# VHH binders against TBC1 domain family member whacked (wkd): the designs that were tried, part 28

Target 1, 363 residues: TBC1 domain family member whacked (wkd), of Drosophila melanogaster (Fruit fly) (q9vgl8)
Amino acid sequence: MATAPRSLDTISLCSTVSSCPDRNGFYGGFQRTDKPKEPLSKAQIIAREKKWLYMIDNWSIYMSKNYKKIRDRCRKGIPKSVRPKAWFYLSGAYLLKKKNPNVYNELLEKPGNPTTIEEIKKDKHRQFPFHEMFLDEQKVGQIELFNVLKAYSIYNPKVGFCQAQAPIAAFLLMHLPAEDAFWVFVSVCDVYLQDYFIPGLEVIQNDAGILEGLLKKTCPPVYRHLQKHKVEPLLYMTDWFLCAMTRTLPWETLLRVWDCFLAEGIRVIFKVALVIIGASLSRHKVRKTCTGLCETLAVLRSPEEHIVEEEFIINNMMRLNLRVEDFQIEHTRQKARRAKQKAQQEAESSGSGNGHRRNMPTL
Short names: E, the ipSAE of ESMFold2; O, the ipSAE of OpenDDE; V2, 0.75 times the mean of E and O plus 0.25 times the DockQ between their complexes.

## First folded at step 15 (VHH; framework vhh_7nfr_2)

Design q3 (from z5 with W102E; at its last look DockQ between E and O 0.63; V2 from the best seeds 0.76)
Fold by OpenDDE, look of step 15:
Structure q3 (fold): chain B 363 residues (1-363), chain A 120 residues (1-120)
Amino acid sequence: as target 1 above (363 residues)
Amino acid sequence: QVQLQESGGGLVQPGGSLRLSCAASGFTFSEYWMSWVRQAPGEGREWVSSIRGSGGSTFYAKSVKGRFTIARDNVKNTLYLLMDSLKSDDTAVYYCAKDSYERLGDFDYWGQGTQVTVSS
């Protein structure tokens, strides 16, 4: 009696699609929330809004002389009402737009690369399918998403289009008008995530080494576990970093992380990743149940809800006490390591100088 | 139904080369990351290499970097692994794995594997 292999019930997280969107526009999916946000008092919100508006009106002065205040306010969270404007300024997009009047509209008129256009069309419907702006192709969100991605692909032909950019662009369109979203997107892709989207994805490979080094420093037990089971960072960080956590974090957490990310840069993404990794595998009992590659990756990809909560992420991110210097040191270490590896490979290839030019089949 | 079928395994001497193939069917091959994962006798599964759907991005485990080359033919729906400078430690069953959409390391389907033995 051959026991029929139990069909792994794809727990289709059929997130029950509600007939009504949540407060953020989600009908379903993991980013839908029915939990009331513990509201700051109306007075507190208004006070924060006023402070942000004042900062924005005096942005150049604040950025030059009072960046610490900006940073600290971002860490506290930007009020919903001013977040779009704040992001537009934080990212430097306001300067880009000012320097490039009508460029977005000009880009919209250009045909773009046909292959890239086709790729964008294939991918746009996959972005936030449960959000009211992106439910179908007729929705303004999908149209604008196409436009922003197309425009960018023309604007930066070196990058063109990477699928991982799509959720970032969509996320920005939820908060900003299309042109403003475009310029924030340009800033994110060209400055914050500089060269991340180049076809070889070399930067993220380098950053994998940095993340591993930082993990060794911040969470030695977890580092050892990952080493023992040969779980390399690229296997779990790629989606986190390339998408700037847009597909990974609950909505409120994501917003707070982006508030910080736009203020402080890619280091925030590293810190968030370290918190998730550290917390997910911190318990010895959990590590004991992770007996291999797949189990470990499963835990990292599906962190417990409390680990990805807004306050948990922000508080623990702040506690990591990683300075800019720590990142620089690790970057230097990784650079040296890569140089050594390259030199070794070159030495081995030169020593094997017996001439069989194996004709790599031209694929 | 998703199907992955590995081939090309065999016995090879240290320093030798081998080419593995994985024939894929039942899904849009070009849209997914594909990976090679190996399992040595008595050991756990070890990630070897991954390649993006478009074929433009390749990742390698530290243990195989510089020796192995992953490639894909999206027209033929075939994944390849060229293994050069093989070592005894490379002896394992090599599995082709399909990743979830744009989620490297989220292996949702596996082949049956092909045995690679590196022995003098």
Scores: ipSAE 0.911, ipTM 0.969, lowest interface PAE 0.5, mean pLDDT 91
Fold by ESMFold2, look of step 15:
Structure q3 (fold): chain B 363 residues (1-363), chain A 120 residues (1-120)
Amino acid sequence: as target 1 above (363 residues)
Amino acid sequence: QVQLQESGGGLVQPGGSLRLSCAASGFTFSEYWMSWVRQAPGEGREWVSSIRGSGGSTFYAKSVKGRFTIARDNVKNTLYLLMDSLKSDDTAVYYCAKDSYERLGDFDYWGQGTQVTVSS
C-alpha cells in the first residue's frame, strides 16, 4: 500500500514567491497573475462607473422598481473602482450598518470566548498567505481579520467561529474598510449562506444532494460516471460552497462570480460548480482516466485553465438549462428523502438493540 | 513524519459489528479532517466517512449512513469507525486518511489498511 499523492491545491499553495506583488497584491500562489487584464477603453470604464454611481445614489428605487437592471449590470461585471461600494449595497450591509451604529466597536470591546479566540489566532495567518495584506502577523490586515472574526463570533454565538469563514472575511477586507467588511460578512454568513456554519455542517450536506440532483439534469453522462465510481459530492464541493469559492477560483473570475453572487444568491455558487464539474469531465477521454476516487478528485480540484477563465464561467453558468423551479424541485426531493431516511433509521434502531455499540465514546 | 496505523479488522458474520481504530502521529491531529476509505477486492477506492478536526461534523457515504459511526479522540490522537449491521458488500481493506488543513478530499496521507471480511 502506497501513500496517496498530495492534492494539487496543496502543491499550488507551495508555489514560488515573487519579490514584488501583482496588481492585486499577490506575491505568489495560484491567484497571482502576470497576465494583463484586457481592459475596456477608458471611455467605457467611465461610462459604466457613472451608471453604477447613479444606481447607488438611487438604490431603493432600483431595488424596488428595476432590480433586473441591477442584476444585468452585475452580470456584465462591476468596475473595479465601484465594486467595494456596490458590494456594500448589494449585500444589504449599508442598511445593517445604519441600523446598528456603534455595534461593531462595542463587539470589539467584549472579551469573547477564549477557546474561539485561540482558534481564530491559529487560523488567521493561513489566509491568503502570499497576499501583501496578510504576509505578517503585525500587519493591519491580520489585526483587522482577527477583529472581524472575533466580533462575528460574539455577534452570532450560535455559530461562533467556523474556519471556513476566515477566507471570506479576509477576502472582504481586501476590498472594504473593517466595519463595512464586517457587515457584508454578517450578511453573507447569515443570509446568503444561511445556517452553513452552524456546528454539524448539516446544511452543506443537504446542498451536496441538491448539487448531485442538478448534475443529473444538466450533465447526465458526468453524473453517471461519478455514480459508477462512487465519487460523492461532499468530497469536492464542501470547500467550494463553505468558502464561497474564495479559495477555488482565479482572482478575476472570483470577482465576477461574487458580483453575481451578491445580486442573485447561492444559486450562482451552484451554477459555477456545475460548470466546473461538467466541463472538467464532459470529455470521454478525461473520464477514461478518472476510474478512481483520487484521480477524479484531482481533476475537479485543478480544472483546466480555460474552464475557470472568467468569460467561460460567466457565459456557461448563464446558459445552463436550469430555472429557479429546478432548484425548488430538488430541494423538495432532498427534504422528502431525508425524512424517509430518518424514519427508517429510527425503525432500525428500535429493532436492533442487542448490545451493539452504536454511539462510540469520545474518550 | 505523518504516520497512520489502522487496527481492529477481522472476520465477522453478516449483521455483526466491528470497531476500527487508527493511531495518528506526526501532526496536530485536532486540526485536520480525517477519513475512512475502503477498497474491496478488484474494485477502486470508495470513500466511507469523514470527521472534522474538532469532531463536531461527521459525513457519511450513502452506502454506510445509519450503520457506521465515525468518531475521534483528540487527546489520544485516535480515529475510530464503529461498523454495525455489516453486510458482505462491506468486505474491504479499510484505510485511515488525513486531509490538508480544513480541506476535505485531498487525502494527503494514508495508513497501511486493516482487512474487514464479512462472511458466513
Scores: ipSAE 0.694, ipTM 0.896, lowest interface PAE 1.4, mean pLDDT 87
ESMFold2 (binder alone), look of step 15: mean pLDDT 84; pTM 0.853

Design q4 (at its last look DockQ between E and O 0.64; V2 from the best seeds 0.75)
Fold by ESMFold2, look of step 15:
Structure q4 (fold): chain B 363 residues (1-363), chain A 121 residues (1-121)
Amino acid sequence: as target 1 above (363 residues)
Amino acid sequence: QVQLQESGGGLVQPGGSLRLSCAASGFTFSEYWMSWVRQAPGEGREWVSSIRGSGGSTFYAKSVKGRFTIARDNVKNTLYLLMDSLKSDDTAVYYCAKDSYEWRLGDFDYWGQGTQVTVSS
């Protein structure tokens, strides 16, 4: 009922709130687009829409026999009119829903963990506060957001609820009906971001190490700068990865990145991150001003507008000299490092427990 | 309005232990990631550790992992740093820092005045 102080401060600190929403439903905030670029003619858009609808009608054969065509068309951008259905198929959610009839409604009927329910209630009103679907507690978007998050917490009790999941669920609800959004959400949380949301958050810590290793290969001067100033990747990449960029990118770039992400997986998030880090800190003049932890983090959190434009992000992530094997090499390195760390901890615990103790008089 | 006050610093020999505390007020403590950040004399600030609002997830800088333990008491609104196996390189002023977001790190909006830790033989 009451508007949280953060919501009021967010409204006062953000861009001007307009009286009319943009074409994507935003009244304000950095994701509002007043005059989006229109690079394609109506005829080109219609042609692409027809190609996508044909692929969707023949999805199983395209996925099994012509995946490269799907990937290439995702990289070009999915037309707005077909994007929700394309995402539903790309994620595999259409199969999940088909195999699990009525499961979403059954989950909604269950009470859920009371502590988790209270956490969800506090967090749901904070998602996309300038978007028409989420303006207040009575909007259908906030009701559906609660339902999706509650259902998931019961569906996967190993995770329960992680606050970073709320932006993902809200983002999907902007595009899909609630049950469809739920199954895309399940796929994203359990397959694309597998084990990211388990309460220890251990997987994101391994992925931070992978990102650091990939940065060393792709942008050595930037890597050296971050090492020199002891700026560790968990400080800037955690919300990028846990929220799948939903709070990080301008709207049109976010949609294009998700077109690729649902086709190609987590490697897209890594590549987008590398482009942002590299482009933000590639110029020596910028690194010269980033002489400390906070200054460097500020640059990475507020990249120059041209760096996060859709064509810049898409083109530069395609130009990165990274193959699937490069990711596997870094994954193996991080697994070996973790195994060595665990063995060292066990050796220290055993030695500590067997040490000689002093015999002290009691006073 | 937001106030963070560190305590528990002092002089300790190498290999010794200390526990730092940070009393927090003026905000809903359990909703925010909290961090320890340190600064040696004449050096830049170095992130040490962060803990999620619930306490369920902890992150550590490479230089302290395995030696330091971050913890929080959301009833007492207090953040802790348990430091074991201290080395001379750990000598610094240790700051308690509040994040501006519940689930995002590195956006430190409030800082304490710090507590001195000196590791000397």
Scores: ipSAE 0.685, ipTM 0.886, lowest interface PAE 1.5, mean pLDDT 86
Fold by OpenDDE, look of step 15:
Structure q4 (fold): chain B 363 residues (1-363), chain A 121 residues (1-121)
Amino acid sequence: as target 1 above (363 residues)
Amino acid sequence: QVQLQESGGGLVQPGGSLRLSCAASGFTFSEYWMSWVRQAPGEGREWVSSIRGSGGSTFYAKSVKGRFTIARDNVKNTLYLLMDSLKSDDTAVYYCAKDSYEWRLGDFDYWGQGTQVTVSS
């Protein structure tokens, strides 16, 4: 009597859909929160707002002479009231918009690639389905999401559309008017995540090597565990990186991470990933229970709540003793490794050249 | 109901080639990443390769990179793994797996029964 393996009940986290949205507009899902935000005093909030407004009014000067202050203020978190404007400036989107007057509207009038349009239509309803802006196709959010994604696909035909972009665009639309969201989105896709969305996804494959190298440096026990069980970074980092954590982090954490991400670039995503990986597998007891690939991935995909809390992520991210140089070194190492692999493959292919050109059937 | 059925396994000599197939049904095949995972005797499961729904992106484990080629036919709802330059260490049961989400590689929600690949002289 072979005991049928108990179907791991997809804990359908029956995200109890509330009749009322939370303070962030969520009716349900993992990003819904009923926890009161430990509020900064009203006075502190106002003071921060004033500082941000002043910086924005003097943005060019601050970016050139006082970037450290901008960075540090982003790390402390941007006040909700000024976050949209701050992101618009941090990303350089304000310059893009200024240089390209009416381009967004022109793009909206263009039909786009029919195949891409169909792909966008299929995917738009999957983005933040529990958020008030995206509940149904009639909601402004879904309409604008389609528009932004279509516009981008026309704007950058090299990329077209990647489904991983959709949650990023949706996330931006929650904070920004459509045109502003579009330009921030352009900046994110073309600059921050440059070439991430190109067919073949070569960049993320490269970055997988970088992440692994950095993990080896920062968390050797965890690195060894992952090596032992042959858990490669591509198996857990894809949604983190391609979606810029928009599908992975609690809402408040996500906002703080994005504050940093827009200020400091993709390195923030690496650091956040390292914190999650390190913390999730740091305990020997946890590693002992992760006896293989699936168990290990399960732990990485479902980090304990405290690991993904805002303060935990930010504090540990800041404690990572990773300099810009560390990333550069690892990048260089990975480049060299790839070059060596390519050379080996070419050597093997040239040596086998006397054998039968088996006609690969043109599929 | 989601169904995955592997085929094409067998005995092959070192240096030989083998082509595996996985027939998929019960879901929109083109919308999901598909993966090959193998399990050698007495060892844990090892990820081998993944391919995007559109077929435009392929990932390979370090152990098989340059030797294996993953492909898919979305019209036939079939996943393929072409294995070249096979080694003894490639001996395993090879499983076809469906990924849960397009961007969550390694989140396998469905598995086939597997097909045995034996590389032996």
Scores: ipSAE 0.899, ipTM 0.963, lowest interface PAE 0.5, mean pLDDT 91
ESMFold2 (binder alone), look of step 15: mean pLDDT 83; pTM 0.844

Design q5 (at its last look DockQ between E and O 0.54; V2 from the best seeds 0.00; counts 0 for: pae E 2.1 > 2)
Fold by OpenDDE, look of step 15:
Structure q5 (fold): chain B 363 residues (1-363), chain A 122 residues (1-122)
Amino acid sequence: as target 1 above (363 residues)
Amino acid sequence: QVQLQESGGGLVQPGGSLRLSCAASGFTFSEYWMSWVRQAPGEGREWVSSIRGSGGSTFYAKSVKGRFTIARDNVKNTLYLLMDSLKSDDTAVYYCAKDTYSEYRLGDFDYWGQGTQVTVSS
């Protein structure tokens, strides 16, 4: 009677719920941090704040003539005090709000799709349950989260609601008033992550091919390992991309990544993913222990703490030396590949055109 | 208790078709991604296909894309895999796997069936 090895209890990291929130509002969970942020000097913070405020006051000019400065300042990290306003401008949400006065309030008055409403209600309590804004249904965060998601579902009926949107909306609500959060959310969903949330999730499938191609270029040993064990990107990238890393990264890292993401677009998410994948599997010893699909996925899903540290991610992201052209090349390559596959399928279906209309059971 | 029971495996000739089924119980079936994973003799586990809880999204491994179709019946709590144009390389034990509770997380398998043998041979 060989005692089946007890499946290693998912150590429910009983995230010791503290009685007091951390500096970011977390009572527990993996995004709670008690580590003091190595503070920039007060003088440095003030200087950065002044620069950001000046840029924001002259936003149109800076975006048109000095985008490089904006980008570089985002890469250095946006000061906490100006981050909400900076995100509102970076995302273009300020223009959306200006062009659509009272639209958010109008959307709040609309009933929405009953099915979508029920889906939102079922999912809202799962978002950042250890954060002070989202602890329970009576908290303003959950109420606003519902409102933002509902409003969006009405605003963009093509998308409606995807569960992956909820953590993004919640994350934005931690930083912005509800209406501002809504417009940033609109920008993120409709522009930055365009068509990501369409029911078929086709875009992420395409982007899986891009990620794989980029990985082949940036980290060939890791690429070969993943190929050997048939670990495809869709198996580890979905929450990274669909949630824009909101459920994956430590809080400080997430903030810095989003500073970059709003400035530079989805390429930042690709770069962050490449850093995580590359670093997690870079060591030969680690690859040797990853003897299959499950082991490899486990390593990718639970990166070592130092890999997801703010400075590690940002520094290595900058070192990837991936140009916009590299993404375009890979995109074109993937498009051609899909076209070829489609043509092959059509050829095979046309050749098998002898008569047996197998009655697809009407599911 | 979560239970997954595969059926429909068997011997088939190359170019043939087979339909696998997985009966699921012990959880809200419609809320989870469901996946098929296979294991050939002497090889590791290989992801085959996944389908979203709502049934609106399907993912396929490169090796089976265009040949296999994953489907689900949420009323019957059943997962399906239609396998067309079968090849010798498709010979494996096919497992039904439950993914984590999320529409945006794939590849985190928490429960497995016992598997069903598929043999493609002339």
Scores: ipSAE 0.903, ipTM 0.964, lowest interface PAE 0.5, mean pLDDT 91
Fold by ESMFold2, look of step 15:
Structure q5 (fold): chain B 363 residues (1-363), chain A 122 residues (1-122)
Amino acid sequence: as target 1 above (363 residues)
Amino acid sequence: QVQLQESGGGLVQPGGSLRLSCAASGFTFSEYWMSWVRQAPGEGREWVSSIRGSGGSTFYAKSVKGRFTIARDNVKNTLYLLMDSLKSDDTAVYYCAKDTYSEYRLGDFDYWGQGTQVTVSS
């Protein structure tokens, strides 16, 4: 499970997890790492930074005439120093902010729905509890998280607040100033994850069906195993998709996945999920031990470390035999299935030939 | 002490209806996803349905969607499963299960009831 903590080598009464954050701001938790990151050379980093800054300075031209270069550079990983600005542009938030001057401040001054505000207050304290920005003693991060979530709930009252949004907002605030983070958050919630957070959560249910169909194409033995044991995708994929992997992946992998996600959209989340499912259950020996619901969910929720390493995830999602058209085909198949199901339900309810009443239960 | 107690099971003919109840105590009921899970003789456990703490979101297994309705009464701390158009394949012990708090991670069942038997036969 856990390796021996470094604090075990030195007896100290002042630290329980760690007295200093890792390079990403974590004092503890599964997203903290003490493993050194082997950097590109300083010259390589500077060269990539210059290429990104030039691309951002010429954004409209690259988006219209050389989008493949944007995509390829996202897939290589965005340099840490440039990543916040790159995400701001990739998401389209720069246009949203320009179109809506002063709107964020106006939203902050409005009273929110009292019930929604209490829901936000309960949930914001649970986000990234080991990260320096969100520790209880660092109240600025918690204030900004509350503000972004409150502003959004007023901005889009059809959604209000969904608890799955809190980790996304917190994640963005780690990278961007509050107003910029708000507009990236709006873009993610309203465009990338369109209608995911509307009460009822109907869209995620449709996407669960799409994921199941794509798994049938990419890894048929794993698909057959899950069908046989009646392990439905909603049980393992819902938090992956609603939270955009922010609670699922090691930090460096999460950053790389988001570099791709903001460039290529929801298909990236599908591909990451397919890699995790396929790799976790690919060996017949593992499938033999996963003959029950809970055992299978445990494997999918705690994938082996090598499966969620950044290069494994990035390389294997690119190796999947999936085209954009395959996603469209599955969407159409799920739409047809729902239409057939509705027609059968309508015929069943109206096919009695008389005024059929619902039977009372027997004792 | 968290306690979950199912009731309302019984013998019913195919096409019939039944309502299951689960009385909950020992936790703030309205803050948690609640689920129904069933187990047919000789089979593993099969997820049936889940409902968000507020009641605003419901999920159903494909095998029961359109026939079963999950509901909750947060004043009485009671979970319900309304079962219509029952089939012999629905014969199972039905368990009430508490999920973990509010993170949309379904199927992480930390507490279970004792179960109630539903038998569908003529």
Scores: ipSAE 0.586, ipTM 0.852, lowest interface PAE 2.1, mean pLDDT 85
ESMFold2 (binder alone), look of step 15: mean pLDDT 83; pTM 0.849

## First folded at step 16 (VHH; framework vhh_7nfr_2)

Design r1 (from q1 with F59W; at its last look DockQ between E and O 0.60; V2 from the best seeds 0.00; counts 0 for: pae E 2.3 > 2)
Fold by OpenDDE, look of step 16:
Structure r1 (fold): chain B 363 residues (1-363), chain A 120 residues (1-120)
Amino acid sequence: as target 1 above (363 residues)
Amino acid sequence: QVQLQESGGGLVQPGGSLRLSCAASGFTFSEYWMSWVRQAPGEGREWVSSIRGSGGSTWYAKSVKGRFTIARDNVKNTLYLLMDSLKSDDTAVYYCAKDSYLRLGDFDYWGQGTQVTVSS
């Protein structure tokens, strides 16, 4: 009698729902935290806020001449009070909004595709069900989530709607007004995660190869383990990459990762993934207990709490010593590999066509 | 209760083709990713292919890419696997699996499996 693995969704639901939300608005779930954040001194917070405000006021100059300073400040973490504005500028959403005045409101008035609308309605209630903004259909969060997703589906009909987009949109709505959230969302979907949500999900398949190549370089024992048990990256990276870690990381870790992600791009998601994979399977004892596909995936999908902690992720991400060139090399390698595979398939398909012209005897 | 029932397995020669089917019930079939997973004798489970609820996205393991085609009929609540250019290494029990909502590779329900044997 193989005990049916309890769906992780049921375990998350059994978390004690508090009568009061935490400091981030959560009544329950894995992203709720009652741990006090060791705050920076008030003076340090104010000093960081002032620096960010000054950079934002001079954004074009800083982006052109002092990007390193912006990056480094993102890596240190953006103060809560300025984070929405910082994300709006980091993502380029401020330029999109400026270039497209009233476009969001125009999109809201359009009916959209009826099938897509129905899909969005079915999915919106599943997003952050323990957060104060999304508790029920009457909450402002669910209304705005529908609006943002509908607007985007009309704005980019090539993508329409993908379920993996919903948690990203909801996460942005927790931090930004609806229109600003929409433009950040456009930037994330069309630039940061370009073509990720197109039917067929081909881009993520390419990125799976890149992740595997980088893992081979950074954690060879873990790479060998995954190869031995035929655990392909697509089986564990999809939730991390398509949702930009919004469903995987504790809240404080997620915020810090997004600070870096918006500054440095998708490479941050790769680095975070590598840290999680490497740390989860680094111990020989753990690999010995992972005797197959299901056991290995279970470990990767449920990392130990210390592995996904804010300081652990950020510190180890910075230590991976992966350069931009390393990503480019691996990208080129994967492209060449795919081209070779395609050519082989075409050759096999062309070769099979010549054999069966057996001469039907002219009766 | 969720039920998955595989069919279409059998004996086939190398280079041959086979079509597997999986009848699904007890859940809204079109809302979930569905997957095929296989297990060869003496080996662990191996992921083969997955298809999105709407049918618009398909994924394949490296070992079967270009040879296998996953499809679904949401009206009939049926999952399919078309297997072409079969090899001896494709010999396994093939299982239909339901994926968890929004989590690809998280299999929450399995069928009983159907035997595929590729032998000369």
Scores: ipSAE 0.753, ipTM 0.912, lowest interface PAE 0.7, mean pLDDT 90
Fold by ESMFold2, look of step 16:
Structure r1 (fold): chain B 363 residues (1-363), chain A 120 residues (1-120)
Amino acid sequence: as target 1 above (363 residues)
Amino acid sequence: QVQLQESGGGLVQPGGSLRLSCAASGFTFSEYWMSWVRQAPGEGREWVSSIRGSGGSTWYAKSVKGRFTIARDNVKNTLYLLMDSLKSDDTAVYYCAKDSYLRLGDFDYWGQGTQVTVSS
């Protein structure tokens, strides 16, 4: 068909701009909210803050002897005032920073790969453009974003820079000073999302297969619909996983998901994805309107507001009929499937008769 | 104004090869992921392949993996699809599509399509 926008990206969906930022610093965009939040009492907030500060002061003991307490308190939501420090500890960044004094500053002094530097410069303007920290190139947020991404590209040259990393780094800078944000970013990219950003992006392909297998268990009618219309999981999940939901969720939901993600790991991202996919397509009436690839993808890209609200997401991911064993089974199946595919590809390339390859143009 | 123009389609025998091209204009080509999508007669659209803005990552539908190669030239603003070992099932109109920033499968702009016919 002729060119037409089928769905808007995150920025296009919420093009209205306000003269004043919301409570989270947004002048516009889909992550801005004008809805009042029902507050806890001051006493309740202070009590939760004190419990968190005590856990942080005794972190090694809680991690070794009472991890369930940490996890449960993350699931309730980390108080805003403590959240940056809690994330710093949950991610293990506090240890990384202690073990690597001056490394961040040393990395900043290095020139970096010129091609990578240009990519970062082009991309830093695209991150949270309606947030007060990132309004223009003179804002501290854009300067620090460049520094963190440059430092990381030198720190892990096998990755360099992937555009999907920029939203993650920017998100962390909204909560943490630059060096602390850098070490949380290193942990997220190298541990939580291990090897996701290596050129080729091959790990995300394996995780797409795992997600597909888990969907078959959690919501078979939706799984069958996606199979029928040849909607492969990479088409709807790639940015969700590569950006760790930072471009996908409303702000308050995103904060709650990250509270869980830093405590429990990548399985949280899988569970959030399964909730969105299942809830968006669970009604037969909705699937009937999804007569093909594009209509189905549009529904997954624009979920109803209630589906992405914080309590819906948090409660429903806890209710999924999934155990750690289910993830292990799917991981094993995908590993076997890829091994079989590689063996078959080798056989086909060597046994495709007198195969003739046309010269592909170079970039 | 975003414009995508495909070319290179035609009639080919089974086992043959074709190279499709897609000339892109009206946007910063290298910043966006690009896709090929096809539609066979009487069928819905089927994703074929995608490529990262830098060209460093490529993805293929199960039905074409190992036979098709996607590539891009960010100097000439051109997307390519090299199709080898063509089968009758590959007969379709092939569309070049632009994804939105970082959102694979968001196909926000499409070309006019180019016909590929694999006769048995």
Scores: ipSAE 0.550, ipTM 0.842, lowest interface PAE 2.3, mean pLDDT 86
ESMFold2 (binder alone), look of step 16: mean pLDDT 83; pTM 0.850

